# VH-VL binders against q0atu2, part 174

Target 1, 119 residues: q0atu2
Amino acid sequence: MLDKKARIRTSREYRNVFEKGKRLSGRFLIIYYVENALDNNRFGFITNKKIGMAVIRNRIKRQLRAIVREYQGQVKNKHDIVLVARAGIGKSSFEGMEKDYIAIMKKAGLFARNANKID

## First folded at step 8 (VH-VL)

Design tc66 (framework fv_dusigitumab)
Fold by OpenDDE, second read of step 9:
Structure tc66 (fold): chain C 119 residues (1-119), chain A 121 residues (1-121), chain B 111 residues (1-111)
Amino acid sequence: as target 1 above (119 residues)
Amino acid sequence: QVQLVQSGAEVKKPGASVKVSCKASGYTFTGYDINWVRQATGQGLEWMGWMNPYSGYTGYAQKFQGRVTMTRNTSISTAYMELSSLRSEDTAVYYCARDYSYYETSYFDYWGQGTTVTVSS
Amino acid sequence: QSVLTQPPSVSAAPGQKVTISCSGSSSNIGDNYVSWYQQLPGTAPKLLIYDNDKRPSGIPDRFSGSKSGTSATLGITGLQTGDEADYYCGAWDSSLSAEYVFGGGTKLTVL
């Protein structure tokens, strides 16, 4: 799991990202991202009821956390990033989900220049 | 300005199929899901399903499973809803609606003008 | 027959306040945000309220929404003749599968 310090946890923190951040849509993910005043990145995960039953939503959250954890060291610092799962993500493979994450993060310019394993 | 423009009225016989189009403009088509909702004359709104224009994945109401197909052509920012094995009770106005999703919410913020489909012998 | 229950009709005189109730269950209104849609005669529905109590731009503050438990309420103050329309509540329901459900609709008549 992501460390607590790497997580967006409060409603206020989420609200700040949604209100002040940029929005970018991918195949299965929508990301909201904004610069923060911290020395670390924070990630939030949203799986609304449109995604499906609680079992499905929880699975998706686990998968997204795993993906974010895998690449978190390659993301530019000082960002709050919220991942919102889009409809259909539950029908995607883990690899497909990972591919979408990489694609959307690249489009957002959130990966560091020296990032690897994202090609 | 966000707009959803639907195809014209259709008249079909029972057992036939109908395909309604919904052309989107004023926003990134692949960035928002499209929902389809119908309304029989004098009746309420009935949700039919959603389609993700980017992935092409769909979710249909159980009532329409096996009979409805939602597709899209991204090159022309157009969504399609095809309903087969038409029956008289399928006579209704069919709407496409843009789905706005963020945080834990999802709602339909823009609607097409509607397409009247009449099924009669 | 609708999953969400609304009164079939409400009426009031111009300038008065009306409320429209929407009753659901834990799997829809209880756990999800409620939206309200206004449908003027012969037109497509229009988003009126989202996220239980938020108004889109262009919607006057005469319109309000609230949610408590498994029920939602639409409030309209300073009723105008132009408010005569059908009003629908809606929410996602994930009891079996993720489906959107509407109320049966409420016809508002301005006397």
Scores: ipSAE 0.634, ipTM 0.903, lowest interface PAE 0.9, mean pLDDT 94
Fold by ESMFold2-Fast, scan of step 8:
Structure tc66 (fold): chain C 119 residues (1-119), chain A 121 residues (1-121), chain B 111 residues (1-111)
Amino acid sequence: as target 1 above (119 residues)
Amino acid sequence: QVQLVQSGAEVKKPGASVKVSCKASGYTFTGYDINWVRQATGQGLEWMGWMNPYSGYTGYAQKFQGRVTMTRNTSISTAYMELSSLRSEDTAVYYCARDYSYYETSYFDYWGQGTTVTVSS
Amino acid sequence: QSVLTQPPSVSAAPGQKVTISCSGSSSNIGDNYVSWYQQLPGTAPKLLIYDNDKRPSGIPDRFSGSKSGTSATLGITGLQTGDEADYYCGAWDSSLSAEYVFGGGTKLTVL
């Protein structure tokens, strides 16, 4: 899935993004994002217990990581970005999550307006 | 200042329906999920369901599925909870509450003042 | 019936300490964060503790929370008459449809 150095791994790193970052909400996702001092982007993924059982939460995490990986080349470099799943995401299709991700990233100014899926 | 203001008290007959409103102010309405919780007189808090005001999607407690409907009108930042086929057991104070999702957690950080619904013959 | 178990009442004198327990299972308290809500007579509930042990702005440090396994505890020190209220624990239960569950509530009387 995503390369090791492109992942937010520690609770300290997650807390930094939540405390210092900007928040933007979409239909199924909330993103928190902040510039980092690295040469690359890092992503974190949170599926709260209100999303459902572990099988649902694990499916959502896998699908979000796949979406992020597919569009990573369109994201402005040097950001830590945390995706938080919202209630109802389990009822969304993969395409629905993908469209929400693109829309929210564009609204945040983190994504080129004409960004396309990486083939 | 975050505020949730609910509609006034209602008195209904058994078999009727009631629709309670919850008007949000002081924050971006679509950015936070809304939960509904009720409390019968002298009883504890009982969760009814959540509504995502951005997507319109809902999830209801098993006990209320089939007779509760949660909706919203984003143009006026207002959430609604409609309970049908009212019974005397539905006599309660109904609360809306804002859901704050943070890291691995979610909790209700602001609550409406409550709406008393009395079901009597 | 409430999903989380709390004692129905607790009482103590001003200045004393009380603890209120909240017992659940692995699908709720055991696997999620616990919140506590204070309901003063005639008012809506108010968030008192979140994330097991954190206080919102404006909540005095006399109030504390903790969690061990499938149980949580609310502690109140330096008890004041203004603390007379019902206290509720709450947590998400991630089984099946995912529901938020509350304890049955504990009425605190300051004698």
Scores: ipSAE 0.693, ipTM 0.878, lowest interface PAE 1.3, mean pLDDT 90

Design tc67 (framework fv_dusigitumab)
Fold by OpenDDE, second read of step 9:
Structure tc67 (fold): chain C 119 residues (1-119), chain A 121 residues (1-121), chain B 111 residues (1-111)
Amino acid sequence: as target 1 above (119 residues)
Amino acid sequence: QVQLVQSGAEVKKPGASVKVSCKASGYTFTGYDINWVRQATGQGLEWMGWMNPYSGYTGYAQKFQGRVTMTRNTSISTAYMELSSLRSEDTAVYYCARDYSYYETSYFDYWGQGTTVTVSS
Amino acid sequence: QSVLTQPPSVSAAPGQKVTISCSGSSSNIGDNYVSWYQQLPGTAPKLLIYDNDKRPSGIPDRFSGSKSGTSATLGITGLQTGDEADYYCGTWDDSLSAEYVFGGGTKLTVL
């Protein structure tokens, strides 16, 4: 489960990911990822005003957290990963977001190639 | 003052559809999501989904996916919830509720008076 | 059955204090703000507490909320007969999808 310790919370932590991490772009998401010195992954989420109204951004953020939680166990360990929502994500379905996440994570080598949704 | 006024009681047969309306006033309709929550007699609250009046985007509970449709008419500040393929278990009071969302906060600060939907043969 | 677990009922005499627990998991209460709703008999729910511990205007300070870990608690002091109602906790659950979830509800009886 994505708990408190699995979250990027500080500006310093975000900056570290942006400055030292790798960047990959998907259809709806951009991910920045870098190895950390911890025993767990940490995730950050950025939903900026391009997405739309605050209520939409809030929904998207929750949906992204849900997706990350769903596949957390399948992600390579010891990484800080920041998900940046692209402007078009607000028009995407949850499934679309999920598909994009899986695709980009696989491309990054952070997600097993044969990873599927866990029921 | 913020008010949500819902349409009147409905009686439907199994297999039919029902469309409940929720007219908002006292605030900018397009600024807040509308949630739909139902409550069967003597039972608890059950969340059905949300609809953003500005964009028309929706999020439905998995349980109602494919059977519920939430829409709005912005010109009259009215939200709609349509539930199809009705069954007896859909008999309940249906509420619309305004969602106050700001950053990570979200709560239903105003509720409609409820609409009783009865499904019976 | 409900994602959030509440005691089915609580009771106390006027003037006493009662607490209503709401137990969840990391995907809901753990990560999201909890709201409490009061439902008087035959009426629509009313927001009682939001953001774990904040009171909307018009809600007396006899009502309080708290959250710790994956659990939330509603406190009612100076219990009044008018407090007899059903109380529901609610929050977003970010598990398989983003869904709002309610507790099963707690019926408060004022003796």
Scores: ipSAE 0.027, ipTM 0.685, lowest interface PAE 5.5, mean pLDDT 90
Fold by ESMFold2-Fast, scan of step 8:
Structure tc67 (fold): chain C 119 residues (1-119), chain A 121 residues (1-121), chain B 111 residues (1-111)
Amino acid sequence: as target 1 above (119 residues)
Amino acid sequence: QVQLVQSGAEVKKPGASVKVSCKASGYTFTGYDINWVRQATGQGLEWMGWMNPYSGYTGYAQKFQGRVTMTRNTSISTAYMELSSLRSEDTAVYYCARDYSYYETSYFDYWGQGTTVTVSS
Amino acid sequence: QSVLTQPPSVSAAPGQKVTISCSGSSSNIGDNYVSWYQQLPGTAPKLLIYDNDKRPSGIPDRFSGSKSGTSATLGITGLQTGDEADYYCGTWDDSLSAEYVFGGGTKLTVL
């Protein structure tokens, strides 16, 4: 479960990340990210209508939250990060999304230098 | 400067195929999805589909499924839209457009200049 | 037929204000954000408004957007002859399939 404090919840906060943040694209994901003034990371998840019908969008969003939760200990602290699903993500596997997330977070420099196995 | 430059006008006979190109510059080509939109003579805009240049995956409007194919060549930052079994009703200007995601939607922030395709016998 | 409904034409004199409506349903405008595109004669469309009411860099503030329920509105104040164009609203629709849908377009004549 992602703690309430680790979630971007308001439209204003989402728009702030889009306006001030950096953008980086993977195969199935785009991230927008910016440093925050908090003691923790916050994550947002967006599956807009181009992804497919509500059932598909809800499944993708649930899977992305699970991936983020699993790797949250590897993410550099004090960042607001919004994950945006790209066209075609509905055709990917869970493992495909996970691999893309890891790759894009490493490329963005958001995974800690020692991104080894953490329990 | 972001630019999408499309191939030149085409004149085709009914039953032929046409392949329109869209060359991107001024940004990371694989980082943004591409949409294709057409406009028949004197008509409004009609969405045809999207292509993700990173993954190569596509999604087509129901009306064009079975006749349209969208592809790309990442080495030259170029997207393609091929429409087969052309009919006179396919006479239109065809546009490529870059997809930008902002908050809970996406929209087309840059457009190619258009390619006129005329289908006549 | 277009999925989103716009008036086919609107006209006004220079310096006046015009409003262009765009009507949809719960599956599109009612549950999503609307963009507006301007198409000058003989040119490709250009993004005018996104996220219901935001302007891209370079678009003057005399262009504005709003949304109420299942309808969106484009407002143009201080009308100029160079505004003579076709205007299209657009958004995503997932009622039958995930497709981008446009309004039928509104021809603005500055007379």
Scores: ipSAE 0.830, ipTM 0.922, lowest interface PAE 0.8, mean pLDDT 92

Design tc68 (framework fv_dusigitumab)
Fold by ESMFold2-Fast, scan of step 8:
Structure tc68 (fold): chain C 119 residues (1-119), chain A 121 residues (1-121), chain B 111 residues (1-111)
Amino acid sequence: as target 1 above (119 residues)
Amino acid sequence: QVQLVQSGAEVKKPGASVKVSCKASGYTFTGYDINWVRQATGQGLEWMGWMNPYSGYTGYAQKFQGRVTMTRNTSISTAYMELSSLRSEDTAVYYCARDYSYYETSYFDYWGQGTTVTVSS
Amino acid sequence: QSVLTQPPSVSAAPGQKVTISCSGSSSNIGDNYVSWYQQLPGTAPKLLIYDNDKRPSGIPDRFSGSKSGTSATLGITGLQTGDEADYYCGTWDTSLSAEYVFGGGTKLTVL
């Protein structure tokens, strides 16, 4: 699980990242990201209603949190990053989401080191 | 600037198929999902489905499942919607629209001009 | 039939204010954010309001939105003849599968 201080929790904080952040799209994910004034990274996870029923949205959110947690050490410090699931993500494998995440984070310049997994 | 330009009007006989195109410009085509919405003569807006131009994955409204196919050609930034087994009640203006995700929702921020499809004997 | 309920028509004089309602259920408006679209005669719809109450760049502040429970409201003040149009609310519905649903539309007549 992500530490409490590593999570974006309020709607105000989410909207700040959407309004001020950069947008980058992958196959199954969109990220919005912006530098913060904190000593750590914070992550947010959005599964819009277009993704499907609650059971599907909850599964995707759980899987994305697991992926982010696994690669947390690779991420450049002092960023707020929101992951938004795209239409069709529910048809992807866990490995497909993981590869998409790595590719997007590398393209955004947010990985401080090369990922230890296949991209 | 963002623009979605659709193909011209079509007249079809009952039982035929129609394929409408939607050419995107002014943005990264694969970065935004595309939705198709129709408006039957004198009626309101009706959602048909979404297509993710990056993955090629689609989701269709139950009413159109089995009759609609949504595809794209990324090399020319063009989305397609094909509707088969046409009936007179399919007479409508068909719109493509770009999906924008903001916080916990998504909506249609830019629309094509529409394509009139008339199904008549 | 539409999933979301709107009055079929509304009318008011220039300079007046009008309110258009949009009623749904817990599987749509009650659990999601609402958008509003304006369709001028003979044209494609245009995004007017998103995220319940936010305006895209270029939309005048005469247009406003709100949401309470399973209903949403579009408000228009200082009515102008150029506001004559059909207005549609829209949101996602998850009752069986995820589908975008629209209200039936409200025709606004000024005069």
Scores: ipSAE 0.812, ipTM 0.916, lowest interface PAE 0.9, mean pLDDT 91
Fold by OpenDDE, second read of step 9:
Structure tc68 (fold): chain C 119 residues (1-119), chain A 121 residues (1-121), chain B 111 residues (1-111)
Amino acid sequence: as target 1 above (119 residues)
Amino acid sequence: QVQLVQSGAEVKKPGASVKVSCKASGYTFTGYDINWVRQATGQGLEWMGWMNPYSGYTGYAQKFQGRVTMTRNTSISTAYMELSSLRSEDTAVYYCARDYSYYETSYFDYWGQGTTVTVSS
Amino acid sequence: QSVLTQPPSVSAAPGQKVTISCSGSSSNIGDNYVSWYQQLPGTAPKLLIYDNDKRPSGIPDRFSGSKSGTSATLGITGLQTGDEADYYCGTWDTSLSAEYVFGGGTKLTVL
């Protein structure tokens, strides 16, 4: 599980990212990202109701948190990043989600230059 | 400016298939899901399903499972909805609509002009 | 037969206020954000309200939305002749799968 300080938790924090951040769409994920004034990155997760029942949405959230946790040390510092799950993500494998995350984060230029395991 | 332009009116016989197109412009086509909604004459709106233009994955209303196919051609930013085994009750105006996801919500912020499909003997 | 229930019609004189109700259940309106769509005669639907109470750009503030429990309400003040149209509420229903559901529609007549 992500560290508490690495999580976007309040509605105000989410709103700030959505209103001031950049939006980038991937295959299964949309990311909103903005620089923060902290020394750490914070991640938020949104599973749209279109994804399906709560049990499905919760499963997707767990999977996305696992992916983010795996690569969090390779992400540029001082960013608030919200992941929004797109329709169809529930039909994807975990590896597919991971691949999409890596791809979209690369496109956003959010990985550090010396990042590994992202090829 | 976001625009969804649909193909022209169709007249089909019962048992045939119809394929309606929806060409998107003014935004990144693969970045937003496309929904299809139909409306029979004098009736209300009926949701048919969604399609993710990037992945190609779809979600259909149970009512249309096995009879509807939603696809896309990303090179020309065009979504397609094909309905097979047409019946008279399929006579309706068919709309494509862009799905905007924000927070935990999704809604249809832009609509095509509609395509009239008439099924008659 | 629609999952969401709307009055079939409402009417009022110009300048007056009208409200259109939309009733659902916990699996749709109760748990999800509601949108409203305006459909002028012979035209495609247009987004009028999203996220229960937010207006897209270009929609005047005389249009308002609210949600409470399993019901939503569209309010129109300063009614104009150009408001004569069909209005639909819509939301996602996640009871068994994820399906978008509409109300039956309400025909607004400006007297």
Scores: ipSAE 0.556, ipTM 0.893, lowest interface PAE 1.2, mean pLDDT 93

Design tc69 (framework fv_dusigitumab)
Fold by ESMFold2-Fast, scan of step 8:
Structure tc69 (fold): chain C 119 residues (1-119), chain A 121 residues (1-121), chain B 111 residues (1-111)
Amino acid sequence: as target 1 above (119 residues)
Amino acid sequence: QVQLVQSGAEVKKPGASVKVSCKASGYTFTGYDINWVRQATGQGLEWMGWMNPYSGYTGYAQKFQGRVTMTRNTSISTAYMELSSLRSEDTAVYYCARDYSYYETSYFDYWGQGTTVTVSS
Amino acid sequence: QSVLTQPPSVSAAPGQKVTISCSGSSSNIGDNYVSWYQQLPGTAPKLLIYDNDKRPSGIPDRFSGSKSGTSATLGITGLQTGDEADYYCGTWDESLSAEYVFGGGTKLTVL
């Protein structure tokens, strides 16, 4: 579960990330991201109606939250990041979505170097 | 500047197939889904399906299932829509359009100029 | 038949205001956001409104959109002859595969 402070919650906050953020596309995901003025990262999740029925959209959203939670320690601080599911994500595996997330976050430069290094 | 440029007009006989191309420029081709929409003579807009140029995955309107195939060639930033078993009712202008996902919706922000396909004996 | 219902035509004089309705159901407009497209004679459609009431860059504020229940409305104020066009509403219809659906289109004549 992502903490409430780690979630983008309002329509206005989502729109701010879409309008002012950078966009990077992956195979099944698009991310929009912008630096925030807070002490933490915030994540948003969008599964548009083009993805399919509510049951499919809700499954995808749960799986994306689980992936983000798993890798949250690697994400560079002070960013608002919105994940947008693109057409065809419903045909992907969990592992496929996870692989795509890691690839796009690395390409965006949003994974901190050695963020999970044991000292 | 974003541009979608489609192939030229086609005249086909009933039972033939037609393959329309849509060449993208001014943006990262694999970063946006492509939709195909047609407009029969004197009629409204009709959605045919979407194609994700990154994954190659597609989704087709039930009406066209089994007759339509959407593909792409990422090396030349080109999307294709092939419609088989053509009937006179398939006479239409065929458009490709770029899909933009925004908040709780997606919509078509840039459109190709259209390709006229005429099916007659 | 079109899934979304629009009046076939509407007309008004230059400088006047016109509204174009788009009626759907709970599986489309009632549970989704609506876009509007303008098609000038002999041209491809152009995005006018997205997310019910938002304008893309380059669209003047005399074009507006709204949604109530299962219906959406496009408003045009200060009508100009250059607004003569067909106008289409569009949205996604919720289903196993989902499909984008358009209204039947409304021909606007500025007399």
Scores: ipSAE 0.774, ipTM 0.906, lowest interface PAE 1.1, mean pLDDT 91
Fold by OpenDDE, second read of step 9:
Structure tc69 (fold): chain C 119 residues (1-119), chain A 121 residues (1-121), chain B 111 residues (1-111)
Amino acid sequence: as target 1 above (119 residues)
Amino acid sequence: QVQLVQSGAEVKKPGASVKVSCKASGYTFTGYDINWVRQATGQGLEWMGWMNPYSGYTGYAQKFQGRVTMTRNTSISTAYMELSSLRSEDTAVYYCARDYSYYETSYFDYWGQGTTVTVSS
Amino acid sequence: QSVLTQPPSVSAAPGQKVTISCSGSSSNIGDNYVSWYQQLPGTAPKLLIYDNDKRPSGIPDRFSGSKSGTSATLGITGLQTGDEADYYCGTWDESLSAEYVFGGGTKLTVL
């Protein structure tokens, strides 16, 4: 479970990321990221209905939180990052989602150079 | 200016395979999914699947699962759709289309000109 | 046969208004944004409306979209001869996974 301080919670916080942040699209995920004025990173998760039934959405959200938690220590500090699940993610394995996350985050330059758990 | 330019018309025999290309320009090729949609003569649009040019990941309509393969060559910003075990019912115009995704939105904002594939004995 | 249901054809005289309906279910239109595509004779489809009611640049305000419940509607006012085309609604459909689905298409004839 992500720390409370590591989560984007309010609609205002989400809106700020969407309006001022950069966008990068992978296959299963779209990330929006922007620098924040904090010392820690915050993560948000969006799983809209087009990815599948509610049971699927809940599973995906749970899996994405697990992935983010696993790699959070390797992400550059002072960022608000929103993960938006894309259509088709329901067909992906956990490993597939993880690989997509890593690929997108690398492309965004959000992983620290000394990260040791990245493909 | 975003453009999707597809390969020329194909004539195939039943049981053969066809591979249609879609060359993208005017935008970052790896940043947007490519969808494939076909249209039989006088019929409606039929979605076939998507391909992400960055990862190469794909998602196919169940109808075409096992028979369609979507790939890409990022060095030339080109997407490919290969359909095997062709039958007469596969005769159609095949389109590639760029998928724009933003937050909850997803729509096909640019389309190729289409490729006519004819399957006949 | 199409997951989304459209009338096969509509017609009106120039200057008049027409509406094209698109009927679906909770698993598609009910839960997802609808797009509309215009296909002129012998050409590729073109995005006409996205996100239920938004127009891409270059699309005149004569074209409008709306969604209510599990149905979507395309409206065309001030009908012109150049509007004669096939119109398709489209959206994502969810079950165990997601697939994009189109309506059967509506042929608009300008009388």
Scores: ipSAE 0.017, ipTM 0.667, lowest interface PAE 5.9, mean pLDDT 90

